# Ledger of designs, part 18: VHH binders against Probable flap endonuclease 1 homolog

Target 1, 350 residues: Probable flap endonuclease 1 homolog, of Danio rerio (Zebrafish) (Brachydanio rerio) (b0uxl7)
Amino acid sequence: MGITKLAHLIHFDAPASMRSKEIGDYSGKIIALDTSIVVNQFRSALPGHLKLSPLAGLFYRTLAFLEHDIKPVFVLDGKPPHQKRAVLEKRAQSTGWSSSQSPNTGSAFNQECLRLLHLMGVPCIKAPGEAEALCAHLAKIGTVNAVASEDMDTLAFGGTVLLRQLNAKRDSEITEYSLPKLLEALQLKYEEFVDLCILLGCDYCDKIGGLGPSRALKLIKEHHTIEGVMEHVNRKTHPIPLNWQYKDARKLFFETPKIDDPVLAWSEPDEEGLVQFLCKEKPLKEERVRGRMKKFREMLLKRRKQREVNMQMGQTRQSRLEDFFPATRKRRAESAAVKESSGRKQFKIK
Short names: E, the ipSAE of ESMFold2; O, the ipSAE of OpenDDE; V2, 0.75 times the mean of E and O plus 0.25 times the DockQ between their complexes.

## First folded at step 8 (VHH; framework vhh_4orz_3)

Design p3 (from n1 with E101P; at its last look DockQ between E and O 0.24; V2 from the best seeds 0.00; counts 0 for: pae E 8.8 > 2)
Fold by ESMFold2, look of step 8:
Structure p3 (fold): chain B 350 residues (1-350), chain A 118 residues (1-118)
Amino acid sequence: as target 1 above (350 residues)
Amino acid sequence: EVQLVESGGGLVQAGGSLRLFCAASGFTFSSYEMAWLRQAPGKRREWVALIYWGGDTDYADSVKDRFTISRDNAKNTVSLQMNSLKPEDTAIYFCARYEYPEGDWDYWGQGTQVTVSS
C-alpha cells in the first residue's frame, strides 16, 4: 500500500507541496500510470453482472484521458523485488493469508493490456521491476511530466510530481504533490526523505516500533539518517526489528531502473481492431464500443475547433502585447493574479 | 449545464401502471447510456433499468418483465413504463446519466415520487 501515513504527514507538515487540480489542468501533459493500479480501481456502480471488466475500464478511461489531451504512458509491473515478496509473505504468514498472486499481475493479463493499449495507439512499457519505480524515474528524468498513482511510494522513488485521484469523473478533484516543494517544506534532502519514508513504514522492510510520524520527522531532521536515529532512540520504547533490512529498502528507492529512455508515440485508435478484441474475443457489446468511439471522435472534433480558436487568440495577443506594450510583462502578471478569483456553479450530482 | 428533469410520478394502487419521463438537456444525449435509479425511504439509492445509446436494455431482477425503459433521441427523453406495480416499488425515481470511464452515475435529477398503495 506504500508509505504508511505519508499523505497525513504531508497534509500537516508540508501543505504547500500539495495542490488541488482538475483534469483540464493537464492538457498537453505526458503522464505515466501504473497499469495495475488503474485497472484494479474499476468498481462499477452497476450490479455485478454490469460491472466493467478491468480491460473495459482501461479502454474507457484511456479514451477519456485522450479526450482531455493527456498523453498517457502506461507502465506494466515486471517481477516484484525480492524485498517486497519477503515482506508480503511475512505479513501473510502472520495473518494466516496465503501468498497467492493477484490475477491482475499475471503475465497473460499483462499481454491483454499490451494488446489493448497497442490498438489504442498509446505507449505501454514493461518495467524491469515495480511499475511505480519506473514511473517515478521517467518523471525524474523529464520523459513524463507527472505520475498518476494512489501509491505514495512514487515520491520516495524520486517521482517529481505525483497525481492522486486522476480519473475522468467530471467533478473529480485531483491532488498534485510536488517532491521538490515537499523537500523544501520539510527542509530535507532527498536521501533524508527516503529514510523518513522507511521510518514511517514501507512495503520493503519492517519499521521501528512505536515511532509515530511526528517523532520520525523530528528524529530525521535532528540525526539525518536511520543510523543516526537508531543511536538516539530508547530501544525499550522503540524496539528495532531484528536483522532490520532498511539498507535493502533504501537501496531499492535509490535504484535507477535499468531501461533506456523509451521512444514515446501516440497514434489514432484502431476501432476495427478494438471491436475484434473487446467485442468478438471478449464479451463487451459492440454497440458500447462503437458508441464510445463515436463520442471520442466528437470530442476530438471539439478539441480541434477549440485549439484553432485558441491559436488565433494567442497569436493576436502575443503580437499586440509585444508591439504596443513592451513593459507589460510586469503588469500582465499582476493582472492575472488579480483575476484568480471566480464564482463557480455548484453541482449536487456525483 | 447538464439537466435531467423527471416527471410522471404519482399515487397508484397495487397492480396498476405508471409511465415516467425524463427530459435531458445540456449534453449530447444520443451518445450516453441512461438509467433509472430509485430510493425508498431510509434506503440506499439502487439501480432499476439501463438503456444503452443504441437502444439495448438491462434491468434489475426485482423489476424485470414489469418495467420497460425506452429512449427518444429526437426529443432527448428517456421513459420508464412501470406495470404490475407493487408497494415495494414505492420510491423517488431518478433519471441518471451513466459515465463509462468511471462506471458510475455522474448526473441525476431531483426525482419524481412514485407511491404504490396496497
Scores: ipSAE 0.012, ipTM 0.374, lowest interface PAE 8.8, mean pLDDT 79
Fold by OpenDDE, look of step 8:
Structure p3 (fold): chain B 350 residues (1-350), chain A 118 residues (1-118)
Amino acid sequence: as target 1 above (350 residues)
Amino acid sequence: EVQLVESGGGLVQAGGSLRLFCAASGFTFSSYEMAWLRQAPGKRREWVALIYWGGDTDYADSVKDRFTISRDNAKNTVSLQMNSLKPEDTAIYFCARYEYPEGDWDYWGQGTQVTVSS
């Protein structure tokens, strides 16, 4: 999903916008997450015997973030835009998942996610539309420090910082993208960048046939807009889609999600509530949930103790540094009263 | 403090058997999934066997049907029965706590050497 060619373009044409990071680098940071993306990560690649329910996955991933002192903000999808309908239908056809899962099932699952996240003591926001758009917006306005997503659309939506491969794995290399640096490196305005993203291919409209990333970038730099590009492309070699809805896609990327100022608060997880929900209402083993919660508490305690020790050591170092740098006593400038002993040798002229 | 102490390693001939033990302390043993890892000379540490809550087990393809992992929650121990040992099984074997579902290992012991001679 998303602008699949954008990562490639950035890697080759704007590597300065990318940084390799570790999960520890995001301690104390507020990170927005599209809940659907997080949940989908657990649906795909686990061997059949390790089938983790999506809710269980969300539970464990959230604890992992908290253990790293990351403050997650989960965003839920609202109503998908009409522009995405074609892509959703195509995906439904390819995955054999009959779109006939009643719009009601998606809503039920979202409610379960909300309940889980509430019990976990982490904030969850429902987007009016696409969660990714809201995540990007939250980053843009500085409510969150970054967006963790595998969807490059985050940048197209104006997200200032995108984190890819933010997995709970300690050794996972995180790639951080900076939109400001990207724009600078590409020498594009944001509006031009959005048009570039559309040319690369997005979920919201068709694309010009045969137009690769390098050529797309060149054309946008030269002509600044999709309209300008269309005037200069060879239509035989680069066919323009009939009824191309690129303007609607553009509008979608520029649209600001309408939400009230979210109150972001984090609290201690409700273990008993989690057991009730995940173990009594859902088929998770109580021992697993309680065991994981115990581990979580132990990790937090360990971290607390380490911080205390570090603070004590820092205080001792500061005290030692203060001891080593005695306040330079202002050397009282002894005013050398040059006693001009005017020894008037009275030469008695005999 | 979390401690994992491995034992039972040694020299064995190909086709032989060994049983490794791990004694766990400093945490609620029954609340954790346990695993065995191994590291051969010049190779990366690899996963060997995992025991979940409730006694379900999983094995690397290389040891499947030859190795058996078990646990005793009353004694805070995890064991690895290794049968039909091969020279390729020569490694330092580590007992580890498994961090589900991320597939990471948060604590492991000093390891026990297993050497399988041809």
Scores: ipSAE 0.013, ipTM 0.303, lowest interface PAE 8.5, mean pLDDT 84
ESMFold2 (binder alone), look of step 8: mean pLDDT 82; pTM 0.822

Design p4 (from n1 with E33M; at its last look DockQ between E and O 0.23; V2 from the best seeds 0.00; counts 0 for: pae E 7.3 > 2, placed apart)
Fold by OpenDDE, look of step 8:
Structure p4 (fold): chain B 350 residues (1-350), chain A 118 residues (1-118)
Amino acid sequence: as target 1 above (350 residues)
Amino acid sequence: EVQLVESGGGLVQAGGSLRLFCAASGFTFSSYMMAWLRQAPGKRREWVALIYWGGDTDYADSVKDRFTISRDNAKNTVSLQMNSLKPEDTAIYFCARYEYEEGDWDYWGQGTQVTVSS
């Protein structure tokens, strides 16, 4: 999914735009997540016949984020753009998942995700279209600090910070991408970058045949636009798709999702509600859900205590530093009025 | 406390065999899926072999037909028989507990080093 060649291009041509990070680096940060990506990560976690509960995965992942003091914002997909139809059909054919899962099943699952996230006390926003586009937009406008996604399209949508491999796993290395740094490193404008992304291959249109990442980058640097590239490519070696919808793809990347300013609020999870939903309505074991919630509360308490201790220690250090650096009393420069006692010794001339 | 202790690693020549062992404690062993993971230098940790509650097994394509995972629920142990070892199998190997509901490995040991020389 997404611009698969972009990560490779960045690694080789713009490594300065990438940073290795740990989950702890994002304490206190607001992170937007495409819910579908999070859910799909659980579906693909094990090979073979093992079917993991996507809702269970979402539940545990969300708690893990909260335990790390990450403030997650989940975004749900809306109606997919018509440009993505071909890709969706192809995926449906390849996965044997009959697209015949009624548009209603996707909606039902989205409702379950919404219910779960609500019970967990985390904000959830429904995108008007692609969730990733909205996530990117939220990052761009500063409503969130970053987008966690495995899809490189986030950058094409203008997301300023992309986090890959944010899976709340212990000791997992997170790769942080900075769009501003990327653009600087590549010496591209955002518009040129979007055109590059389209040339690399996106979900929304075909691509020029045989055009690799390095060549694509070179051509965009030289010609600045897909139109310019098309004028200079050898059409025999690099066939241009018939009825190439690159303009529609471009428009999609530039389109701003129309949403009202979201009110982002986090609250304490509703354990009883979660048990009702996950254990009574769904086949999760109550003991596990309650056990996990207990662990979550304990971790939060521990963190709170540690913060209190650190604050006390900081206060003690500050007090000690103040004790060590007594406010140098501004010595009032006593202006020594040098009384020039002009002792005019009147030499009495006898 | 959940504990997993790996053993049996070492240096072996290409084509050789090793058997890794893991001793589990602090949880109901029979109630969990177990796995072996490995991490090569500069690479991400990857799963190698999985054993289900009932003894069914699954393997990464890279180790299929060469490695065999087994478990003894009475002894709370999981083992990995590694045959036809290759230099690319060089890694730290971890015994891991799989949490089904989380869809992830929640506990693993310190690992045991396996080095396969060419």
Scores: ipSAE 0.024, ipTM 0.307, lowest interface PAE 5.1, mean pLDDT 84
Fold by ESMFold2, look of step 8:
Structure p4 (fold): chain B 350 residues (1-350), chain A 118 residues (1-118)
Amino acid sequence: as target 1 above (350 residues)
Amino acid sequence: EVQLVESGGGLVQAGGSLRLFCAASGFTFSSYMMAWLRQAPGKRREWVALIYWGGDTDYADSVKDRFTISRDNAKNTVSLQMNSLKPEDTAIYFCARYEYEEGDWDYWGQGTQVTVSS
């Protein structure tokens, strides 16, 4: 799933578009997250029928983000596009596995995520289609600072900043991708980059057979479009899919999600509501939830106190200087008012 | 400090039975999901059985109906009863704690060797 081998191509052909980051670098930032990516991390570590663990995992992960002063915006999938369902069904048939509706989240589970995030005071938006497309759009228009996702198709949807491995784990290595720097490094227009992504492999159509990342990049740089590439490949070496719907896939990557500008607000979590939902209606242990909420409040208070101390330390240091050198401070203040650009004209000695 | 100590491993003939034990300390045991994982020579560590804090259990398909996980919250222990053992069950078995805040196994012991001979 996603754009096959894009991460590999970026690592070797556009490394300047990548940066290693720490979670503290995102303090104060608004980050859109595809909820299914977070939930699937917990599902992949446990058997899929154990439903409580993904919801509990979302609760704890969200608190960790808030403790790092990240302003998360969770995005839920809407109805998957017909093109993706067709490709997934075709792949499932070739393996003997039948596909179903969006297998990552069910409607009932989405309602539980919405209720949880509402109780936590964190925005949660249901996308009209795929969450990744809406996340990318929000970054493109500046509503959020970045998209946190493991899915590289965020870049193909036009997401300007993609963060991988933003999971608040102590061993997490965060990688930041910049789409503008990527386009510059590859010397591609965005439209050419989308066609490259389709050639590399995506969830919305088949791809040309036998075509690796290096060859795909070369062909796009030479011929600019999938149409141009098709005119110039050896079709015996690189078979073209029958009834290849690359134009529909291209349309999906260019499509602007139809949604009004969201109003984003973060509020204090409702601890009693969380205990009612997670402990009395679900079997999570109340002592654990209340203890975690206490830790959360203490960490937020500690952060506020540290910021107050930093301000008072600055004021105390300034006052201490005034105590020892009050006349010097006044002369320094006059020099500061005209500092640097005019020089110190009042030196009587050269 | 979180500590998990496995015991009860050994050599057993195919078709035999063995019971593994895990003693836990350094955390509120009754609040955690616990599991048995195993690692065969040259293979990746894999999950085989788990038990929720409330007693619900689940098993990998390869051991279902042969293995039984249980816990005693008063004694802070997890047990794995292994019946109808096969040579394919030969592995080092680890008792593990799941940390749902991290979304992963965060502690396991040194393991206990189980060897099933034909």
Scores: ipSAE 0.013, ipTM 0.405, lowest interface PAE 7.3, mean pLDDT 80
ESMFold2 (binder alone), look of step 8: mean pLDDT 84; pTM 0.844

Design p5 (from n1 with T28K; at its last look DockQ between E and O 0.26; V2 from the best seeds 0.00; counts 0 for: pae E 4.1 > 2)
Fold by ESMFold2, look of step 8:
Structure p5 (fold): chain B 350 residues (1-350), chain A 118 residues (1-118)
Amino acid sequence: as target 1 above (350 residues)
Amino acid sequence: EVQLVESGGGLVQAGGSLRLFCAASGFKFSSYEMAWLRQAPGKRREWVALIYWGGDTDYADSVKDRFTISRDNAKNTVSLQMNSLKPEDTAIYFCARYEYEEGDWDYWGQGTQVTVSS
């Protein structure tokens, strides 16, 4: 459902652009999330009160983020672009299957997500098109610090930081992808990277046959554009799709979503409103919701008290393991120097 | 650090009985719902029996009245008594922990094979 093979390419050709992280590393950060990807993780065939609905799952996940001092911004899909519908229809004709059966993405369900997140005091924005494109745009212009998604095309849309597997499970390992470090490691301009992603495969057009990640990367580095690649491949071994719509796909990745700059604010959840919605109108047990809200308030109080202790003590730098032979004046780290020399807006966000 | 270890599987004749055991460690066992899942060849993994932290139980329709799940919070164990076994009960059986707030199983063991011959 995303850019085919991009994760493979990054793992082998740009591992320096990836970092393993824990949820505590994102304390104080603003993170945009594609709501459909989050809620689709909650499917259960268990009996009644253990059956966690997608809406209830969103509620619990959002509280967990807030407890970790994350400022989430949820983004809902609008109308899918015609390029994606054309590719999905072509694939459906080949397989005899028309579309995904995902009740968690319906229009009525989106309104329930909006109401829930409003009651939780968390921003929720409906994108004019794909949620991933808006999430990436918000990161690109510095409104959010990162995008949490399982969809690798966030990077192709210009999302400067992508987080995969952002959740509060004890055994979860969060992977952070940096677009600037990726471009540096591959030695590509963003525009060349977008063309590479199209060659690897995307949801918006077909791809050249027989190209693996290594060959596609080599061709883009050598010829810079899809047009240049087409002039230099053997068309018998690498057939080019008939009426290939790669220019439309490229246009989608470069397009700025048509949306006013959002005003983002987080407020305390409305517990009585949540009980009314989730327990009286929906079948969630009131004891579970109230108990969870009590836990949430206790965690916030604990965090506030710890911050007061840190401020009172004038928190000092912790020393590193000291060497018996003192070092002379050291250069600033090369990676830090590169970051500080960047004029991009994403490096100016606190 | 969470560990779930199943035992008690084997080959039995149709109509026979087996008792499966699960030893749990590395977490506060008494706070979690636990289950037995099974996976027959070529089929999806399915839940079979579920026991709540308070001791209540639920069963899949296919095993109701034949299987009994129980727990011992003092010993951190879950058991599955399987009676009147049928060839269709042939599967690998897994002990699993339920994470309610994520709506999914978050840990299960390596499983124990149960084979029911005709």
Scores: ipSAE 0.161, ipTM 0.533, lowest interface PAE 4.1, mean pLDDT 81
Fold by OpenDDE, look of step 8:
Structure p5 (fold): chain B 350 residues (1-350), chain A 118 residues (1-118)
Amino acid sequence: as target 1 above (350 residues)
Amino acid sequence: EVQLVESGGGLVQAGGSLRLFCAASGFKFSSYEMAWLRQAPGKRREWVALIYWGGDTDYADSVKDRFTISRDNAKNTVSLQMNSLKPEDTAIYFCARYEYEEGDWDYWGQGTQVTVSS
């Protein structure tokens, strides 16, 4: 999914744009998540016919984020662009998931995700199109601090910060990508970068045959645009697709999702609502859900207490520092009025 | 500590039967979905059978109608009755716990060897 060769290119040609991070580094951060990507992480491990609900995974993952003081913003897919139709069809064929899951089933599952996330007290936004595009946009405008995704398209959509492997596992190394640093390292403008992404292969159009990442980068640096590249590539060794829809792909990456300013609010999870939904309507055991919620509350309490202790210690340190650094009273410069007592001794000359 | 201990493996002729057992400890067994996995030599570990906490079951197509997974919550055990065994069933069989938070099998035992001779 996405621009599969981009991660490789970045690793070799722009390593300065990447950082290794831990989940704790994102405490207090607002992170946008493509809900489909999160859910798919739970689907991919097991045959699709199993009744192991990906909603349960979403529930647990969300609590884990909250426990780390991450503020998640979930984004749901809207209507896919027509340019992605071919890729979606191909995926449907390969996964045996008959695309015949009626557009209605995808919508039903999205509604379940919305309900779950609402009960969990976390904001969820429906994208007008692709969720990744909206996530990227939210990061670009500073509404969120980062996008957590495995899809490198986030960078192509202009997402300023991409987090890969944010799975709430303590031992998991998160790779943070910075788009500004990437552009600097590659010495590319954003527009050139998007064209590079298209050349590397994206979900929205074909690609020039036989064009590897290193060559693609070189060509974009030299010719600045796909049009320029097309004029200079050997068409025998690098065949250009017939009716190549690269302009439409480019347009998709540049399009700004049309949404109202989202009101992002986080609230306490509704445990009873979650039990009703996950345990009565879905096949999760109530004991597990309540047990996990208890653990969640305990973790929050622990964090609160730790913050209180830290504040008290900080106050004690500040008070001690104030005790050690007495406010140097500005010595009032006593203006020494040198009273020149000009004692003119009148020598009475007798 | 979570522990899963498999037993009941052995050598059997094609068409024969075996029953595998798994003893679970260190967690609330009745609240978890349990599975049997297997790994044949040179192959990846594959899912074989799953039993939900409610008692429903699912099977891989390769073992469907031949294998039966069951559980005893009072004893914290899961079993796999294997009938009509085939040489292709030769593998190390693992009892595994499913964890929703991980989205995967998070614990399994050392496994028990099942060898089906032609």
Scores: ipSAE 0.557, ipTM 0.821, lowest interface PAE 1.0, mean pLDDT 87
ESMFold2 (binder alone), look of step 8: mean pLDDT 84; pTM 0.840

Design p6 (from n1 with L50M; at its last look DockQ between E and O 0.39; V2 from the best seeds 0.00; counts 0 for: pae E 2.6 > 2)
Fold by ESMFold2, look of step 8:
Structure p6 (fold): chain B 350 residues (1-350), chain A 118 residues (1-118)
Amino acid sequence: as target 1 above (350 residues)
Amino acid sequence: EVQLVESGGGLVQAGGSLRLFCAASGFTFSSYEMAWLRQAPGKRREWVAMIYWGGDTDYADSVKDRFTISRDNAKNTVSLQMNSLKPEDTAIYFCARYEYEEGDWDYWGQGTQVTVSS
């Protein structure tokens, strides 16, 4: 997704920038999510002919995040950039395939996502351009703590923390990428890293032929820019595209989205509005939605009461002279809540 | 505890028919999408047919027009009528429940063997 073989390069050349995480590690964190990536996870998990609503998947996933004390911010794509449209049109012509849109990913579907998330009390922002660019920007300026996406473009846009596989499934294997640690491990400045990503391959221009990840990294470390690399590569074995638009791609990665920093707030879901939308207008079973909402409210109440107890015990423990080695009570209570919600048995087909 | 118990498998001659049954317990059956999957020897498990809580159905291309999935919400059962069976249909057949929270199948039966002789 996004930058060709970037995840592979990071795994082998910058493993210290990666960490395995659990969803509980993000309790209290604000996480920006590219809505199309989340929706596409549900569409891709099963045959595309099935009448399963990605909107239902979004509903349940969002409740699971809120139960884990994650504050999600969903971001929708705006107008696609000219650079991406040109590359996609060229690739479609060369393969004989026309780009087609799923009925579940168009403008009407975005309106349904907005309505759903509004009813759930969760912020949803329409980006002026690519959602990934806005998500990365929000992390860069500190408005959110991390970006949840499968697209490695997030790092090239300057996203400081990228989470892959944040999905709230049982035994989820979340991978956290740190851009600062990545730049340190590769010994690159951000601007050099962007040029490396372009050499590896991106959606906004063509790439130099026959150039693998290891050699691309070596060339950027030696010559610092795409311009320097072009002066030192054997053009017979590594052909350079005619009128190569790498400068336009670079400009797109450096561009700051034209949007003021949003004011974010999370509120109680509107259960009656959700039932009207998801069950009356859409095909979800009301009994399931109401049962899930009851479970959600009970979990939130338990978490609030545990926090009140932990605050009182923390203040009491500070005053007591007999205890010099306090226990970790917040972590135990969160683990108990997760255990109560996770008791299932399964076989899988994948 | 969620339980799915398959039955009705056996040995059948090519061109013949079988009907599989799945008895469900431990959850509100009428609210869930249910499916049949299968796994042939040495192959990955594959989806066969699905029935939605409202009664709509979907089928894999390989079984369309030969297999019929149905449900009985009063008896908490899913069935699969398999007609015009081919040796390629030989597999262990599993009943499964779809769970939106997982984005996938979350509970399975132990399976029932279907063997189609040439």
Scores: ipSAE 0.368, ipTM 0.722, lowest interface PAE 2.6, mean pLDDT 82
Fold by OpenDDE, look of step 8:
Structure p6 (fold): chain B 350 residues (1-350), chain A 118 residues (1-118)
Amino acid sequence: as target 1 above (350 residues)
Amino acid sequence: EVQLVESGGGLVQAGGSLRLFCAASGFTFSSYEMAWLRQAPGKRREWVAMIYWGGDTDYADSVKDRFTISRDNAKNTVSLQMNSLKPEDTAIYFCARYEYEEGDWDYWGQGTQVTVSS
């Protein structure tokens, strides 16, 4: 899904835009997540026919983020754009997942995700369209610090920071992408970059046949626009799609999601509500849910205590530093009033 | 400590049957989804069967209608009844626990060898 060749291009042509990070590096950070991406990670790890609980996955992943002092913001998909219809149909055909899951089932699952995330005390926003577009927008305007996604489209949508492989695994290497650094490294404007992404292949339109990443980059650098590229490509070796909807794709990447300013608030999870939902209404075992919640609380307590100790140590260090650096008493410049006692001894000349 | 111990493997002729057992300890067994995996020589480990919390089961297409996974929560055991065995079923079979937090099989045993002769 997404611009599959973009990661390869970045690795070879713009490695300076990438950094290796650990989950601990994002302590205190607000991270936007496409809920569908998070859920699909659990579905894709095993054979697709397995009936694993996506809600269980979401529950455990969310707690893991919170334990790392990450502030997650989940975004749910809205209505997909009509440009994506062809890709969705093709995916439905390939996965045997009959898109005939009624638009109603997707909505029902989204409601369950909303309920879960609410009970977990984490903010969830419904996008008017693609969740990834909204995540990217939130990062662009600084409402969130980064977007966690496996979809490279985040960068095309203008997301300033993309985190790949952000998972609950302590030893997992996170790859951080910086859009500003990427643009600098590629020597492209954002608009040119979007056109490059379209040339690489996106979910919203066809692509020029036979055009590889390196050639696409070169052409965009030379001609600056898809229109310019089309004028200079050999149409025999690089066929241009008939009725190519690249302009519509471009428009989608530039479109700003229309949402009200979200109030992002995090609260304590509602354990009883979670047990009711996940264990009574869903098939999760109560002991497992409560056990995990206990572990979560213990972790938070441990972190709190550590912070208290660190604060006390910092205060002691500051007090010691103040003890070591006595306030240099402003030496009162004693103005030595040299009283020139001009004792004019009047020599009485007898 | 989480432990999974497989047993019941052996040599069997094609068309024969075996029953594998896995004894679990060190965790709340009833709270986990359990599976059988297998690894044939020179091949990657593959999923064979899964049993969910509610007792539902799933099988790989290659073993469907031949293998049956079951569990006894009172005994902390998961079993794999293998019928109509084929030479291609020859592998080391592993009992595995699924952990949602890891998004993968987090524990498995040493495995038990199953060899099906032609």
Scores: ipSAE 0.543, ipTM 0.819, lowest interface PAE 1.1, mean pLDDT 87
ESMFold2 (binder alone), look of step 8: mean pLDDT 83; pTM 0.836

